Miniprotein binders against q56419. Designs and how they scored, part 14

Target 1, 326 residues: q56419
Amino acid sequence: MEGRTLEEVQEEVFKRHGVLVPKKELEDLAKALEEAGLLLTEKVEARLKEEEEKLKRERPMRLAGLSYPEGEREARAFLEAFRASYPGEGEEARVLLMPHLEPSRVPEVYGAALAALEKTPPPERIYLVGVAHRPLKEKAAALPVPFQTPFGPALPDLPALQALDALLPFELFNTPLAFREEHSLELPLFFLKGRFPEARVLPLLVARRSPELGEALKVVLRDFPGLLVLAVDLSHVGPRFGDTPLTRTLAEEARRRDLGFLERLAEGEPEAALAFLGANPTRIDGVEVVASLLPLLRERKGKVLAHRLDLEAPTLSAVGAGTLVL

## First folded at step 5 (miniprotein)

Design b16
Fold by ESMFold2-Fast, scan of step 5:
Parts: C-alpha cells; sequence; structure tokens
Structure b16 (fold): chain B 326 residues (1-326), chain A 83 residues (1-83)
C-alpha cells in the first residue's frame, strides 16, 4: 500500500517533468519543486497519519518470518541455535554492546551476546539504544508502546521514559514513524526478550550526537536501574555504503579499526575510542551512540567477547559486528 | 521504486539549494525568499517520504543523513538572509 501511494507520486512527478532534469533557471526549478513538494505533502501526509495512528497502540513485528521465526517455539529454537554457535563463556554485563545487522550473517557474535546475558542478573528494565535508519525530528527519540516479539510484547517502562523525557531539552516521543521499521531495535530486542521476558524496555533511537541524552540517562539510571544495551554495528566498507570496493587491505584495516575502537571502550576510554577512529577513519554507525552516551561509558572496564567482519561478496562490501561487555 | 524517487528528489533539492546560494551572493532577496520557502516544503516532503520508504536500511540511513544536511543548509541560508 505504501509503495502504491509512492508510485502514484512518482508517476505524477515524472509524467510532468520526465526524469527530473535540473534547470539552471531558478524560476523553472522553483515551479517544479513546488509541484513536487505539493504532491509529496498531499499524497504522503494521509498515509503517514494512518501509520502513526497504528503506532499509538503497539509496534508490530516487521521481520518475523524473515530474520527470525514468527512462532514462539520456533523462535526459541532459533535463539538457542545462536547461543550454541558461540563456544565461549559469557561475562556479566552492566553495559552490553551488540550488533543489529542480520543475525544469520554473524551468529557467533549474537551467541556471545546471549552468553553475556546468561551471566547477567535479570534486569527490571533494558535501555535499548539503537541507530535511526530514518530521519528524526530531534537528535534522539523513543516510542512508548509495547513492541511485539515472538516471546510476547516487550512492555515499555513508562515511568522511566517519562522521567527521561522530562530531563531532556526536546520532546523524546518526537518521531513515532521512525520506529515503524527499525531493525536496530527489533533484532536485538528479539534476543533480549527471549532471555529476559519480564524486563520492561526503553526503546531509544539516536540519529545525531546528543550529549544531553547521555547526561539525562545517567540521572534516570540512578532511580531506574537497568541494563544498558548499545545496539550498534561497526565498520561499513564498500560500494553499498558509498565507499570504494572491498580489498584485502581495506578488510584488514576495517578489522583493526573495529577492534581498536572496541578495545578502547573496554578500557573505559570512550573519548580515546572516538579519537582512534578520527586518526583511522571508518564509517562506524555506533559513533553517534557512543558519543551520546559518554557519561555512561567512562571508567567502565570490560571485555570484547567476539568480533567479525561480515563480507558481502556481490557488492564487495563488509559490515563489522562485535560483542562488548562493560 | 520509492528509494529511486527519493534519490531523484534529493538531487533536485541539491541543485535548488545551489541556485539559492547563488541568489544570495548576487543580492536578490526577493527571489531567495520565494526559493527558500519552496526548498523547505520539498525538504519536509522528503523527510516524510523517507519515513514510508522501503529498501536497504543502510541506503535509507544514508538518504536520511543527506536530507538532514540539506535541511541544515536551508537553515543556514535563512539565517544569512536575516543578517
Amino acid sequence: as target 1 above (326 residues)
Amino acid sequence: SPLELLKELIEYLKLAIAEAKKALKEGDPEKLEEALKELERLAEGLFLLSLLAKGDPEALKKLAEEIEKLKEEIEKLKKELEK
């Protein structure tokens, strides 16, 4: 349905202008932009309102049957298979960094996260911080509704979310539609809900650096203690990400950048981890999350349990993934 | 399909912003005011469209970053015009 509405907009715009060929005359360009803007506004707003209303009650599963099984029994077996893929022992986590890319691509990394969760006392709540893959009206956002999973709904911690909202200089619940399809929350949540079925969740997305989020979270965590989860992927290399095609040298550089970043976080030195990336540039999607959460990461020592660079041969691209306990 | 539409409209917006920058340097505030209003409308439309778009999440994230940068450029132009 979404595609149909957007196809109507596309057909009307391109029927009027063809492939939109930029004109240097500002007047002609302004007319074309006005027409395109009006079509986007008129055709899209009604659909957006419909989708936003649905999100006021709950956040449905989007990746069930694709990235994980829909049925509870099958989902449980699937989760246990990931745990079995990691031969090591876990360690207790107060802060857990885990990936959010397709689990089947890095099963041992998710297995390491599961191992850490097995050693961690069940938290009353989980602060789940993911990366926005759509724009947000503010630097960060949350959605205060139940998130459906094969293990039942992950219920929002409304008092903790409201406390967080009150401490921020912006409205926390600002872009509900950004949560409609967001794998950086849905995929980690599948594993977290499977291990901690009674824990409530604060589903948080970071789009841009928000130091005020980290400061507010430090205050909220004092009164509402829980497990902090950073659901972030590491290096993004190759044409899929607007970079040069992957080579052996670039893959080795990505592995070194990922590990150097994680190792500095494990030493409780998040500023050093960020500075390391500046000296050894890479596209790590966790940068904005780490930069936002500095007050929660400083002086916490821990351990890197797993790391993998997942290679995507058809696109000559790669994505790094790791599990870090602090 | 929606992803390709977003890419085309983003390129259109980039060109329009370049024309607005040129108008600011040439000292034509009337044309710039009109252009900025239409640029804001298109940028908001692209923001909303990106929330409904389907496709590779990494490609969508990259487009989201581009839309945000373009919105920032429009705000900078508005502030310069107010000087």
Scores: ipSAE 0.567, ipTM 0.816, lowest interface PAE 1.7, mean pLDDT 84

Design b2
Fold by ESMFold2-Fast, scan of step 5:
Structure b2 (fold): chain B 326 residues (1-326), chain A 85 residues (1-85)
Amino acid sequence: as target 1 above (326 residues)
Amino acid sequence: SPEALELLKFLIEYLKEAIAEAKKALKEGDPEKLEEALKELERLAEGLFLASLLAKGDPEALKKLAEEIEKLKEEIEKLKKELEK
């Protein structure tokens, strides 16, 4: 029973941390553990099942009205304003690296991505590779359902997703709930769907480096050609990310590492880009995606169109963002 | 909620210490006691995995939590495989 479980937890906490938790806090802890899934009850299992069932038919918008406008007309004006924020011309992209952080923070970086898409022939499909912000049962995952956007649903490329699944040593469609709230796919998809409304999508998340994903994608892209998009942010520095407060020196180091990483990718040398970062001390989150996609990035030369280190003044923290075409 | 996220962080640190103690117990060579402890740690790690899928909070904090949970699950699996030998 629950009472026995609480006493066991309290005893274990006392043994491990030397702390005796008051009764009310222990009751609050038990409710939090039940809600959190640690005391898996029939109610928690029912909620998980309900959320998974909703995702079988579609992936609804979560950030509409917050990060981008909900209405189609307003969304189109928003997208065009971002394009206008970048004064340059784009370059044609075979592979596009773009950010996934809050767009209003780095409008010129998203504008550069839009400029590149403007110069790119409309693809039949987009391989959209983001970064998992929740755990996955495997190293990577996909969700084969329509993703809602203000421009209409982005439809999954089912034949290409099934071909990819067949080539992998693990089940590709393995963690649907990880897609329920995932801005690394939703935010880039808003811009991609606005520019290429007819393109189908392969929404992919990487949690850990998966060389087998890159090898499989190389095969699938041959039979199902399309645009490859790496939706990744760069350096994460400051207290918000468990680091020291931002200083001029730390900001310069973050910019140096971001640009060194991107420039090596632009030379078609992704292994050199990874080696340049070493232990990744500024926490560039694109590392696992690049390490997974090596066969698709080698010997593709390109250009860094934009880079910015965005300051979060209240936390003295910063996130790097960039646009790279290959 | 912010409180739920801090609780999950606390439980991750607790689980890390429990795994470290299990590694020390493995050195002592008591397979029966270690096997039972690993089953409990595996159950706790699975609970943390499920909790993070339902949790609300800062996406960057959730990402860090997800990475830590995955590392813990891998460490437990390695210990289980060593015990099979």
Scores: ipSAE 0.480, ipTM 0.791, lowest interface PAE 2.3, mean pLDDT 85

Design b3
Fold by ESMFold2-Fast, scan of step 5:
Structure b3 (fold): chain B 326 residues (1-326), chain A 85 residues (1-85)
Amino acid sequence: as target 1 above (326 residues)
Amino acid sequence: SPEALELLKWLIEYLKEAIAEAKKALKEGDPEKLEEALKELERLAEGLFLLSLLAKGDPEALKKLAEEIEKLKEEIEKLKKELEK
């Protein structure tokens, strides 16, 4: 790793990968290699400490003004518009599966979730389980701080989080920075806080299947009852997700996979739901969450309230979204 | 930035190639040199992990990178276990 010029690195990359890398990208690459651990610089460590320190006090809104309104009055009107987009009645939820996809893409699916929340008695706490979009040090993580929303801060349920941490074979509060930019928690939380302003929250992320998380949650839920929310999207199809371009046949297949998965969950058969996915389980966002929470999903019957495959024509891609009550 | 996301993708491909070379070296035999190479691969993987936590961009692209980084860490751990034999 002798002192190479950027031009020499560019030539080597071209020889190895057949691509000519612009000088600016090579300069950024040299910094990234240094930052990535060949020599972790004081500047990178300072940035990490600064961002982590901010998260010790609160988790600020990142998507306000983009995915939902920043002001409380406007946010309330936004919620009611989403509820109005779903013509049906909800059903009481002990477990709620809802999406974390951009709400404007599937308003009727979020409307169905809101309808279910209207029929559900206000919980003292919400176990909000999302999908990690950044790597975690462990299979799962939580962040025990207030999460800001337009309806005020969603306060953490510290006793329940501490009980959960004590029952796990790993440190639960292990990757605070993974929560800095995490829409799988922020977007569902907006709707949940709007409907249950007094409920405390356990914000949980799953990166890999963790059966020990499900077993521990089963114990904690007995002593700290609350609403379990699985914030997961369904099929991801098309080039945007590293998959084949969308066709009519593939879209129909994705809808069938989504509905077959949800139907088996609604029958209280989560293992059958996972088996149904077959060779392409990564196409459904919620696989690792469902696999982790098996003890909480077995023998709970319920109903699929809504499903939609959102089509993104410019990228020939699609994302499935659904609302399921158990 | 978008540039940072592309650099992370390039680093992942670089690490994959380095792991493949380490596997070849293990087969050809030199455990002491391989142990040092594996430590360097672990340092690079940890750096990728930390950079991914600071990265901005499309959440779906970030999730795919997170899955790749986790897979790479698992491959490095398997190589370490093979070296212990």
Scores: ipSAE 0.276, ipTM 0.704, lowest interface PAE 3.9, mean pLDDT 83

Design b4
Fold by ESMFold2-Fast, scan of step 5:
Structure b4 (fold): chain B 326 residues (1-326), chain A 85 residues (1-85)
Amino acid sequence: as target 1 above (326 residues)
Amino acid sequence: SPLSLELLKFLIEYLKEAIAEAKKALKEGDPEKLEEALKELERLAEGLFLVSLLAKGDPEALKKLAEEIEKLKEEIEKLKKELEK
């Protein structure tokens, strides 16, 4: 930007990247670059601080009235409808893999998860591992505050979280703002809290593979036993995800990779599941979580209860979702 | 106003190009020029990280940008370590 007009920069970005950047936002960029890489105005910094302080007390619902009902009675009816969408019986889960995709798009997959939870004895705590949709300062993070739900607050297991933090080579509570709007925790938590209202929760996000997280969790789970939940979606294919428009061949590849991944996990072979995906060309977001949790998944056999590749017709894109019990 | 996803994507691409130029400068044996550029890139990447936390938009698009920012921070750190030796 040095020695160039904002209009010239805007034109070059449009020609090169197909993006038309508003002039006011380019002015903010120019100011940040001029200040040797400061992309923050005082107003943005003040807002960051304000939002972060709020998250020290509780994590409010963000998707109530949108992805699930706000009222407890309506929320209970909603859970019953999802359970009814799955005709099978579940199996007891020591580890549960379930989606975090919008529930209304894959009701039978969430129904399978509910079926498994019906067969599972109530845990004292749930290790809920989701996928970060915002950057984290470290490879993984947790937020040690109550998470609000229509069934009441899901309380953090502070002793277990502190034990985990003590064993990690980085600060576990490193990016509170990443939890402000995070559906990979909020959506599974709605179902888990509805089934296990007394369970404490360890809300964990993985941004990149962290083998040290899995090693630490193995130790913590020995002293603080609980249900391990991997809240992950499977293949992400099509233009919405930087891919070509969905074809029958691409959809078949996505299903093959999803099911091959889940089946190898069900055999207690998580390294084989990762190797099967190779470069992960259909973008299964569970890869980073599984790679982080290897010590907890080895030699643990189970069953795939449900799988669906859900079409997003307007974008010719699709997302895979599945339920796996180990 | 908070930054748009389009602006964040542009900033990420700009930073990618700047890092590629820094890698080229390292190969061409101009380490003094590179050291100052790396400090600037570090500050820019940190600012991008913080601002992205307030970005609004599609969660999947935000996740992709988050992954890109993390990779850029790792590349800058690698260049910094290479230069220190």
Scores: ipSAE 0.388, ipTM 0.727, lowest interface PAE 3.0, mean pLDDT 84

Design b5
Fold by ESMFold2-Fast, scan of step 5:
Structure b5 (fold): chain B 326 residues (1-326), chain A 85 residues (1-85)
Amino acid sequence: as target 1 above (326 residues)
Amino acid sequence: SPEELERLKELIEELKRAIAEAKKALKEGDPEKLEEALKELERLAEGLFLLSLLAKGDPEALKKLAEEIEKLKEEIEKLKKELEK
């Protein structure tokens, strides 16, 4: 711990390995670490504990008044405006891929998702799989608490979450703080709760490829049938994302990459979809989600309802978004 | 905030430099001398992990930092295993 002296560290190394590390090297390292302020303080630990305790009761709204209206009436009108932005009728979904990008940037894509939900019988539960924007202790995580929305709380499906936890080789409820601010769950949930107010939810985050998650979900879905939602964005291109500045050619390549990926998923060929990305699989947000859920995506045919590459001209960057029903 | 994200980036870069020094020392020096340094690097990575959970800022920037922290933790673990031979 941070309370250890350099003499104690040096003595421990000698006892374990028969080696005496020069005191100067240990002093220089310890000083660099202290000056960097990387030691956890009692105050930081107390703050972490306070935030975690709050999350045991509920997950409050973070984007209300920013990405969507706080009031139920205003939220309803806002949601209906997105539906109106898409002229199609949608298709019934057993699996829905939708974005988690700021909705106002791609209203017709969210409108297509809403159109699909209108054609879908109300599910008893929704498996909502998003992308972790903070690190997780394990490859995936869930938070088994009510998530607040303007349409009321989205209640967790505790029996289904417990069944999932029992089948996984790791603790499912492993990083509650990662859910404190997570738009990949909050933004899709706004639309899902507005359409299916009585459905319970399994809020899941994927940080790294977890084939064991997909295998476990396949088993759980048999006993606890519901709607599977992949809340993922597509291509991230340009300097904002560590790539070269966007050109007309690169934008066309991103659109081709997005559509090629989605069309292969629509054919029930998720391995082919991943292979199509070739040497640049990380250019599409949610590759790790798709790779984790392979058993649930194979041999499910469907349709791409919408796609847009949203351009951010000041940064010469873009993010792809799409709606796919399977 | 932007200031918090920049500070986290600086700390991650400092950790990357320390790991690079440890890799160099492993090739050129006695592996046993690295055990305590690797434990301290592991502690730093854990601290960055916990601090990133509290950080506020652009979600895409935070996601990139999360991915970097995970890669650094994996690299430290590989060095620890190599040290045991």
Scores: ipSAE 0.486, ipTM 0.780, lowest interface PAE 2.1, mean pLDDT 84

Design b6
Fold by ESMFold2-Fast, scan of step 5:
Structure b6 (fold): chain B 326 residues (1-326), chain A 85 residues (1-85)
Amino acid sequence: as target 1 above (326 residues)
Amino acid sequence: SPELLELLKELIEYLKEAIAEAKKALKEGDPEKLEEALKELERLAEGLFLLSLLAKGDPEALKKLAEEIEKLKEEIEKLKKELEK
């Protein structure tokens, strides 16, 4: 039926919840909603539909001119500069863990990922698994449209996406708007498309651990082989993330936590990697992705190519980033 | 916008308090009144979900809000199931 106006929402809240919450708090909330101009109405629903329609054709670049250059020539030079920042040689990857943190903050880590891609035969498709920064209707989601990059559009692998959807107990294409602005896909995709311009992609987001996703992906990868990319950051420490201010000791603990996690993954022991993190899994960005993809990570040995703890001095906070090849 | 992000945080705190009050009332209050209250809290939580999809801002702050919204939805569903028993 019809959406509700702000006035109708306020009236219902006061009428229904006046006995459950103090009246003054409800009045303050109503005033805050009015002052901010938020509408929980038909206008919100109409705007959501409008934005969803735009996403049916393509996913535009959002970070071009900010995190990477918009022009193809400049983007190519930018990518080569990141490769040059890593002094080592890569290893062939069947599974690649790389960050989605702002690239300029950890250039050697992205350089290590590029070195690995240089040693990897061009895949027909890339399973790009990022972290949802907006809520999803289900535990995971995908968006089956071209993603624009400075190197041209990264085309979706529609047959593989449809096979995945058919094997899941939920609708895979469930929250298109969560993909409208999602750096955990856009930033790795810039580097992946620059190295593998012909590869199709499966852009996947994980919000909560989904063992069913890992089981389904294991089946799909058998019939649609490709490169699996886990686009995840590691430790998040400091006030920016609801933690205490960074100290030398906390930074050393974060580095130890990150490396212990990555090294256990490199041994083909993802359950041991998760157990190593102990009681606070929310301090590592990639936990839900790794926990979802266990069947794809077991008994795969590899190598940690790079790790950095990026320090954010103004907030006394830090984010870990690493490159792992399996 | 920064304003929408801060408002979403405020609304989440309001819902947390309202859910805590509903939990207290579950053992002491009228079941029919609690059912209506949970219905409205569910509508508010869905509104927060929809607004969060339109929000712009720091991705880490948005991720934290997404996790909080999901926890609130789960808590409301838990309370609804307890009332159905």
Scores: ipSAE 0.539, ipTM 0.807, lowest interface PAE 1.9, mean pLDDT 84

Design b7
Fold by ESMFold2-Fast, scan of step 5:
Structure b7 (fold): chain B 326 residues (1-326), chain A 85 residues (1-85)
Amino acid sequence: as target 1 above (326 residues)
Amino acid sequence: SPELLEFLKELIEYLKEAIAEAKKALKEGDPEKLEEALKELERLAEGLFLLSLLAKGDPEALKKLAEEIEKLKEEIEKLKKELEK
């Protein structure tokens, strides 16, 4: 422990959280935390505030050089390669469901999304709804700042975001730190900005089903029409996700549940899609987003363009991804 | 960091047990002690929330952590509502 005893760390935790961490548990973690530094000091609060202040100006790229190229020229070539990976034609989208999984794992699924965007007239704004991978103070949140991309900044649609905020029973611009590292927005945004460089964006995260979000969005979309994008992954199966190792039977079950979910959405029946999943045993992460956006998905018919269950061999796990146009 | 993520997981397990004990205490009936304990659990849950925002690691592990923190906060709120009578 770098300059702290276990007793001092326990006392700091008690002061901040009103409970004592058992000494045995803290001892087990002491070595692991030593090289990372003591994160329970007053410096944590200062760092949180500092990071929040940075996010008031812009949201920088986090996955550039990792999931997509940092340079604009290389990024455009990357985008074109993904489109080429899908041999089919797209269809016009008023609502697009696309993945946020690492793109290199499902290139044909992202290619199908690009094909759909190719057939879609350029929108003035994109309502980009992702899945929160960190907790939010409310059921949903937005960050009203420019999001950096290799194609230039994706600018926020401030009037539409403010209209949305005014209609919600909670503060929309909560939990800015949840946006600091959020691939469910960053990865789809890379493709969306490459295709629609002039579109403004409403970057939205859903943590839990929020019917009030869907009702408010229905009103805002009437006054501020745009493309609605659900950036969600499908089944998550295998040990990485708390399940048994992937088998042929489990993979078939995941594919069946993914496709049954998407096909019911394509029929304009989002309640039926949710009912089909029941307890969501293969962990489709789009459930909370679809449940929040019911008013926007009802009676909108469309087509499933692509689906893949991608194997992660080292962990014997798999993640489903799909492209759906409505 | 992996160390922070492991620490948060241990704290969540501790909080789950503390909530289970608080739930039992509600059946036994000591409103003042339970109210004090619930306030302390709320402070710990808030600390877990804030620290999780700084955590780095596998996004799926972080999402599971976030879901568990949300469930803990919800359970604490339910206990508070029951205590209010």
Scores: ipSAE 0.605, ipTM 0.834, lowest interface PAE 1.5, mean pLDDT 85

Design b8
Fold by ESMFold2-Fast, scan of step 5:
Order: sequence, then structure tokens, then C-alpha cells
Structure b8 (fold): chain B 326 residues (1-326), chain A 85 residues (1-85)
Amino acid sequence: as target 1 above (326 residues)
Amino acid sequence: SPEALEALKELIEYLKEAIAEAKKALKEGDPEKLEEALKELERLAEGLFLASLLAKGDPEALKKLAEEIEKLKEEIEKLKKELEK
């Protein structure tokens, strides 16, 4: 109930690692962080507790009016425009890999996802697995509350979430604040809720490779069948991502990396897909999601419906996006 | 923002854990384990930079923390060198 003191931090580190970090070292770190304006104050901590309490009730829209329209009618027209941007037919999906990149940048990729959803029978629930863009207390987390959308609230599947929590060696509902602003869930959810308004959702975030999550999900999906959605962006290249400026050669390498990765997943060979990335899996956003869900991806064949490498000329950077059905 | 500060609070936990592991490696006299701790600090710095771009965080505040991580990596390298003596 109180804020963290240096003594409490020291005790926690000792408890976890059996090492007593000298108080002076913790003081030096805290002072450096405070000078940088990064140390939490009691005032900020009180506000964070208030925000966390609000998230116990619902998860509000954050990108309405920015990435998609706020009004239901306008949102519907927007969604249908994305479907129209993809000239092909979809395939039925039991597993759908789709992006979480700003939709307007890759409209035909989201259109391909919508085409797949059109061919898919309405699921009772959707397992929506995104990428944590903020640190989590554990390798993965979930938030068991309604997520607001222009099409109404996406309701949590509480029995399935609790079944999942019971199988994991850590508390699943461990970092509520990480969900307040999380586009890897909000953007795919906009499209999923527009197509399956009655489906309940398990909103899941992966921060680090969690084989135990994949094993637990395999068990839960048997008892609570549904659509598995991996909200994964692909290659991140260029200075905006701490890399060298984009060249035609680097862009071509990124395209080949993305497609080679997706094609191996489509053959039901997720370990081969990860191995194909070589020793640098961080080149593809969301690789930790795929690596965590291996048990759900093995021996499941499918099809790559779309791929784009979206170029951001001002920063000489690019982000890959694709739609894969399994 | 409050969420950015919460994320930084979690990063502080990971950073302290990495430092504790490095201190443990020095006590055990195992310089190989010290390399593992350095790798984790590098991963935190990379993740922090990417998060600042994707999550619309405060890039200046996060950049400052990345600089502090680099200083800690230098401190650990000095400790490793002292162990070798």
C-alpha cells in the first residue's frame, strides 16, 4: 500500500537473488533516475493506482478518431473500405496472423485478414495475442475486462481466462496498466469485433518467450475452442528502429525474411520459421509471440494471403506486415 | 505519461535484477556469467528504444535511461577487470 522504499527494493532483490545489493548502489541508481525525471513520486504513483482501478472495470478506446472512426456507422464504412482494398478471396482460419501496424499504411494486408474472417465461421471466442510494447511483470499478461470498440464492448471470456490462469506458473492478470495503451490488441480487435460482434475475447500480451503459455493455451483451446489470432508485425528496419538507413538491398532482404518466415509457418514448421531468421530474431516484431505459441502452430498448414513492406521515406525506415491463415 | 512511468518502473526492476546477477557472478568468480548480465542490459537498452518509438512514450526520458544503462555496463566491465586482477 505504500510506495517503494530503497529498503523494500533491497529486500526484494535479496529475496529473489540471494544477494544484498549495497544501499549506496541503489541510492546512486535512484538519484540518477530522479535527475533524469524517471523516478516515480508519490503523486505519480497515486495517479497510477487510480488508472489501474479504472482498468478493473473496462479498457477504453485510445485510438478512436486517430486510427479508426469513433462512430459506429463511420467505423463500419471504414472497415468495409479495407475489405474492398484486397481483391482476393479469403481462406477459413483456425489460426490468423495479422498485423498491428497503423491500418492505413497497409490497407490490403488488413483487407486480406477481413477476407479470411468472411470465410471463417463465427467463433464463440477469440484468443487475441499481441506484443507487449511496455514491460510486463511476467512473460505474459491478460486483462479480464470489456474492451471498448465502436461496435460495442468486446467482452472477456472469464471462464477461459481463469482456466488459462490456473495452468500457468505465474499470475496471468499481472500488469493491468500495460493494457491502457496497447495498439497490438486495439487495432486487430477493431477488425475482429466488426466481423464477429458476438465473440468473447481473451486479450493476451507476450513480452518474452513463454513456452508455458503455449502449452497452457493448447490445453485451454481444447476445452474452450475458438479462433487464435497472432497480432504480429514483421521486419522493423532503419534508423527509426536503431538500424542503418534503409537501402534497396536491405528492403529486399526484409521482404525475403518476412516471406520466408511466413511461408515456413504456412507449412506447419514454426521451428523452421524461427531458425530461418537466423541469430537475429529481433529483426521481426512479435517473434516472441510465435516462439511462445509453437505447440499451436506445428503441423498446421495454411496460406500467406498478403504481405507488404511499408516504407517510411522521411526516416528511411520500414515495417513489414502480413496476413497468414492456418 | 503515467503509463510510461509505470513501464519505466518495471524496467528498473529488470535493471536491478541484471545488476544483482552481475554482482553474483563476481562473487562466484565466474566472468562468463558476467557476460550474460551484459547481454541482458544490452537487450533492455534496445527494447527501451523500440518501446519509445512504438508506444509514443517520452523518447527523451527513455533515451536518458538508456544512457544510464550504458554507464552501468561500463561499471560492470570495470568490476570484471578488477576480478581478473
Scores: ipSAE 0.000, ipTM 0.154, lowest interface PAE 14.4, mean pLDDT 77

Design b9
Fold by ESMFold2-Fast, scan of step 5:
Structure b9 (fold): chain B 326 residues (1-326), chain A 85 residues (1-85)
Amino acid sequence: as target 1 above (326 residues)
Amino acid sequence: SPEALLLLKFLIEYLKEAIAEAKKALKEGDPEKLEEALKELERLAEGLFLLSLLAKGDPEALKKLAEEIEKLKEEIEKLKKELEK
């Protein structure tokens, strides 16, 4: 994009697709994309630099007033309502797998995670590993700034982050902008900060499997012990995700796939969990996270506390969510 | 924006076609043509990477675009390695 003119784009479309796009239409599209922040122009580059500069100071809330209340009192009541939606008792967690999809869609699953946190001694720090929904310059990234929540800022554990950075073969703090709009960290963090207000956080994103991340984390966790949280969703089925409309058969297959994956993780067999998915084709967004963290998941036995396949009826699509303690 | 996501999908499709042409140049044994193509592909991939960081919309749609960009980067890297052989 950089260095291309509208005339060059128009000529390229004609050469590749045999279509002459009117210059006026292309200009209108370019203006709309610039306003949306997608066309790489001087204005977009200036905005990128401005947004990146803001992220050096803090990561502001993006989903407050949408996925959770922005006021502290209302946020506390909201969190307690989620806990109440889960009828069971939790289990102490050294590793917690929890979802990151819209909480109101699977309140019992988030409630199970909250129950586990209630049984867990307050950690000094939380290793929060989410899934990148935007590309990263490297296989994984972190952002070493305070993350705002309705319960106050979740402070970064700078010594632990620096130790992790030093052990990796790539720069850990490589794509700050990928964190500006990232629900896989923001939504779990809301619940984690509400339960452990004093804990520092290592906000980590995985875009592609990084065995070196898991190896480095195992070393860092020895010197900087804390709670490891895998914030991942399970099966993604249906047209919203580029597949066929959900049927009863596909829904049952997705439930079996999710539970088979989680149960193998609960047996301390993460390689078997990954192999199970390979034999049963699926789109579980946690695959790259689990594959990266193998050294931390092996031989840790635990328990699946909750699972739900949430139906998105208008699109005939569904997303699986679960809570697992190890 | 729906229009913005549509253009990103269009640009990704364009990059896929450019990679296919680079693969054809490799089969024909034209290293100079391949080298020129790879430089253009790298610039386009970097542009798509930056544009996707600013994109707003459904997180799942954005994740799918990110996955496609990563696959294209991998294909470009494979072509670079093949050129070195």
Scores: ipSAE 0.113, ipTM 0.616, lowest interface PAE 5.6, mean pLDDT 83

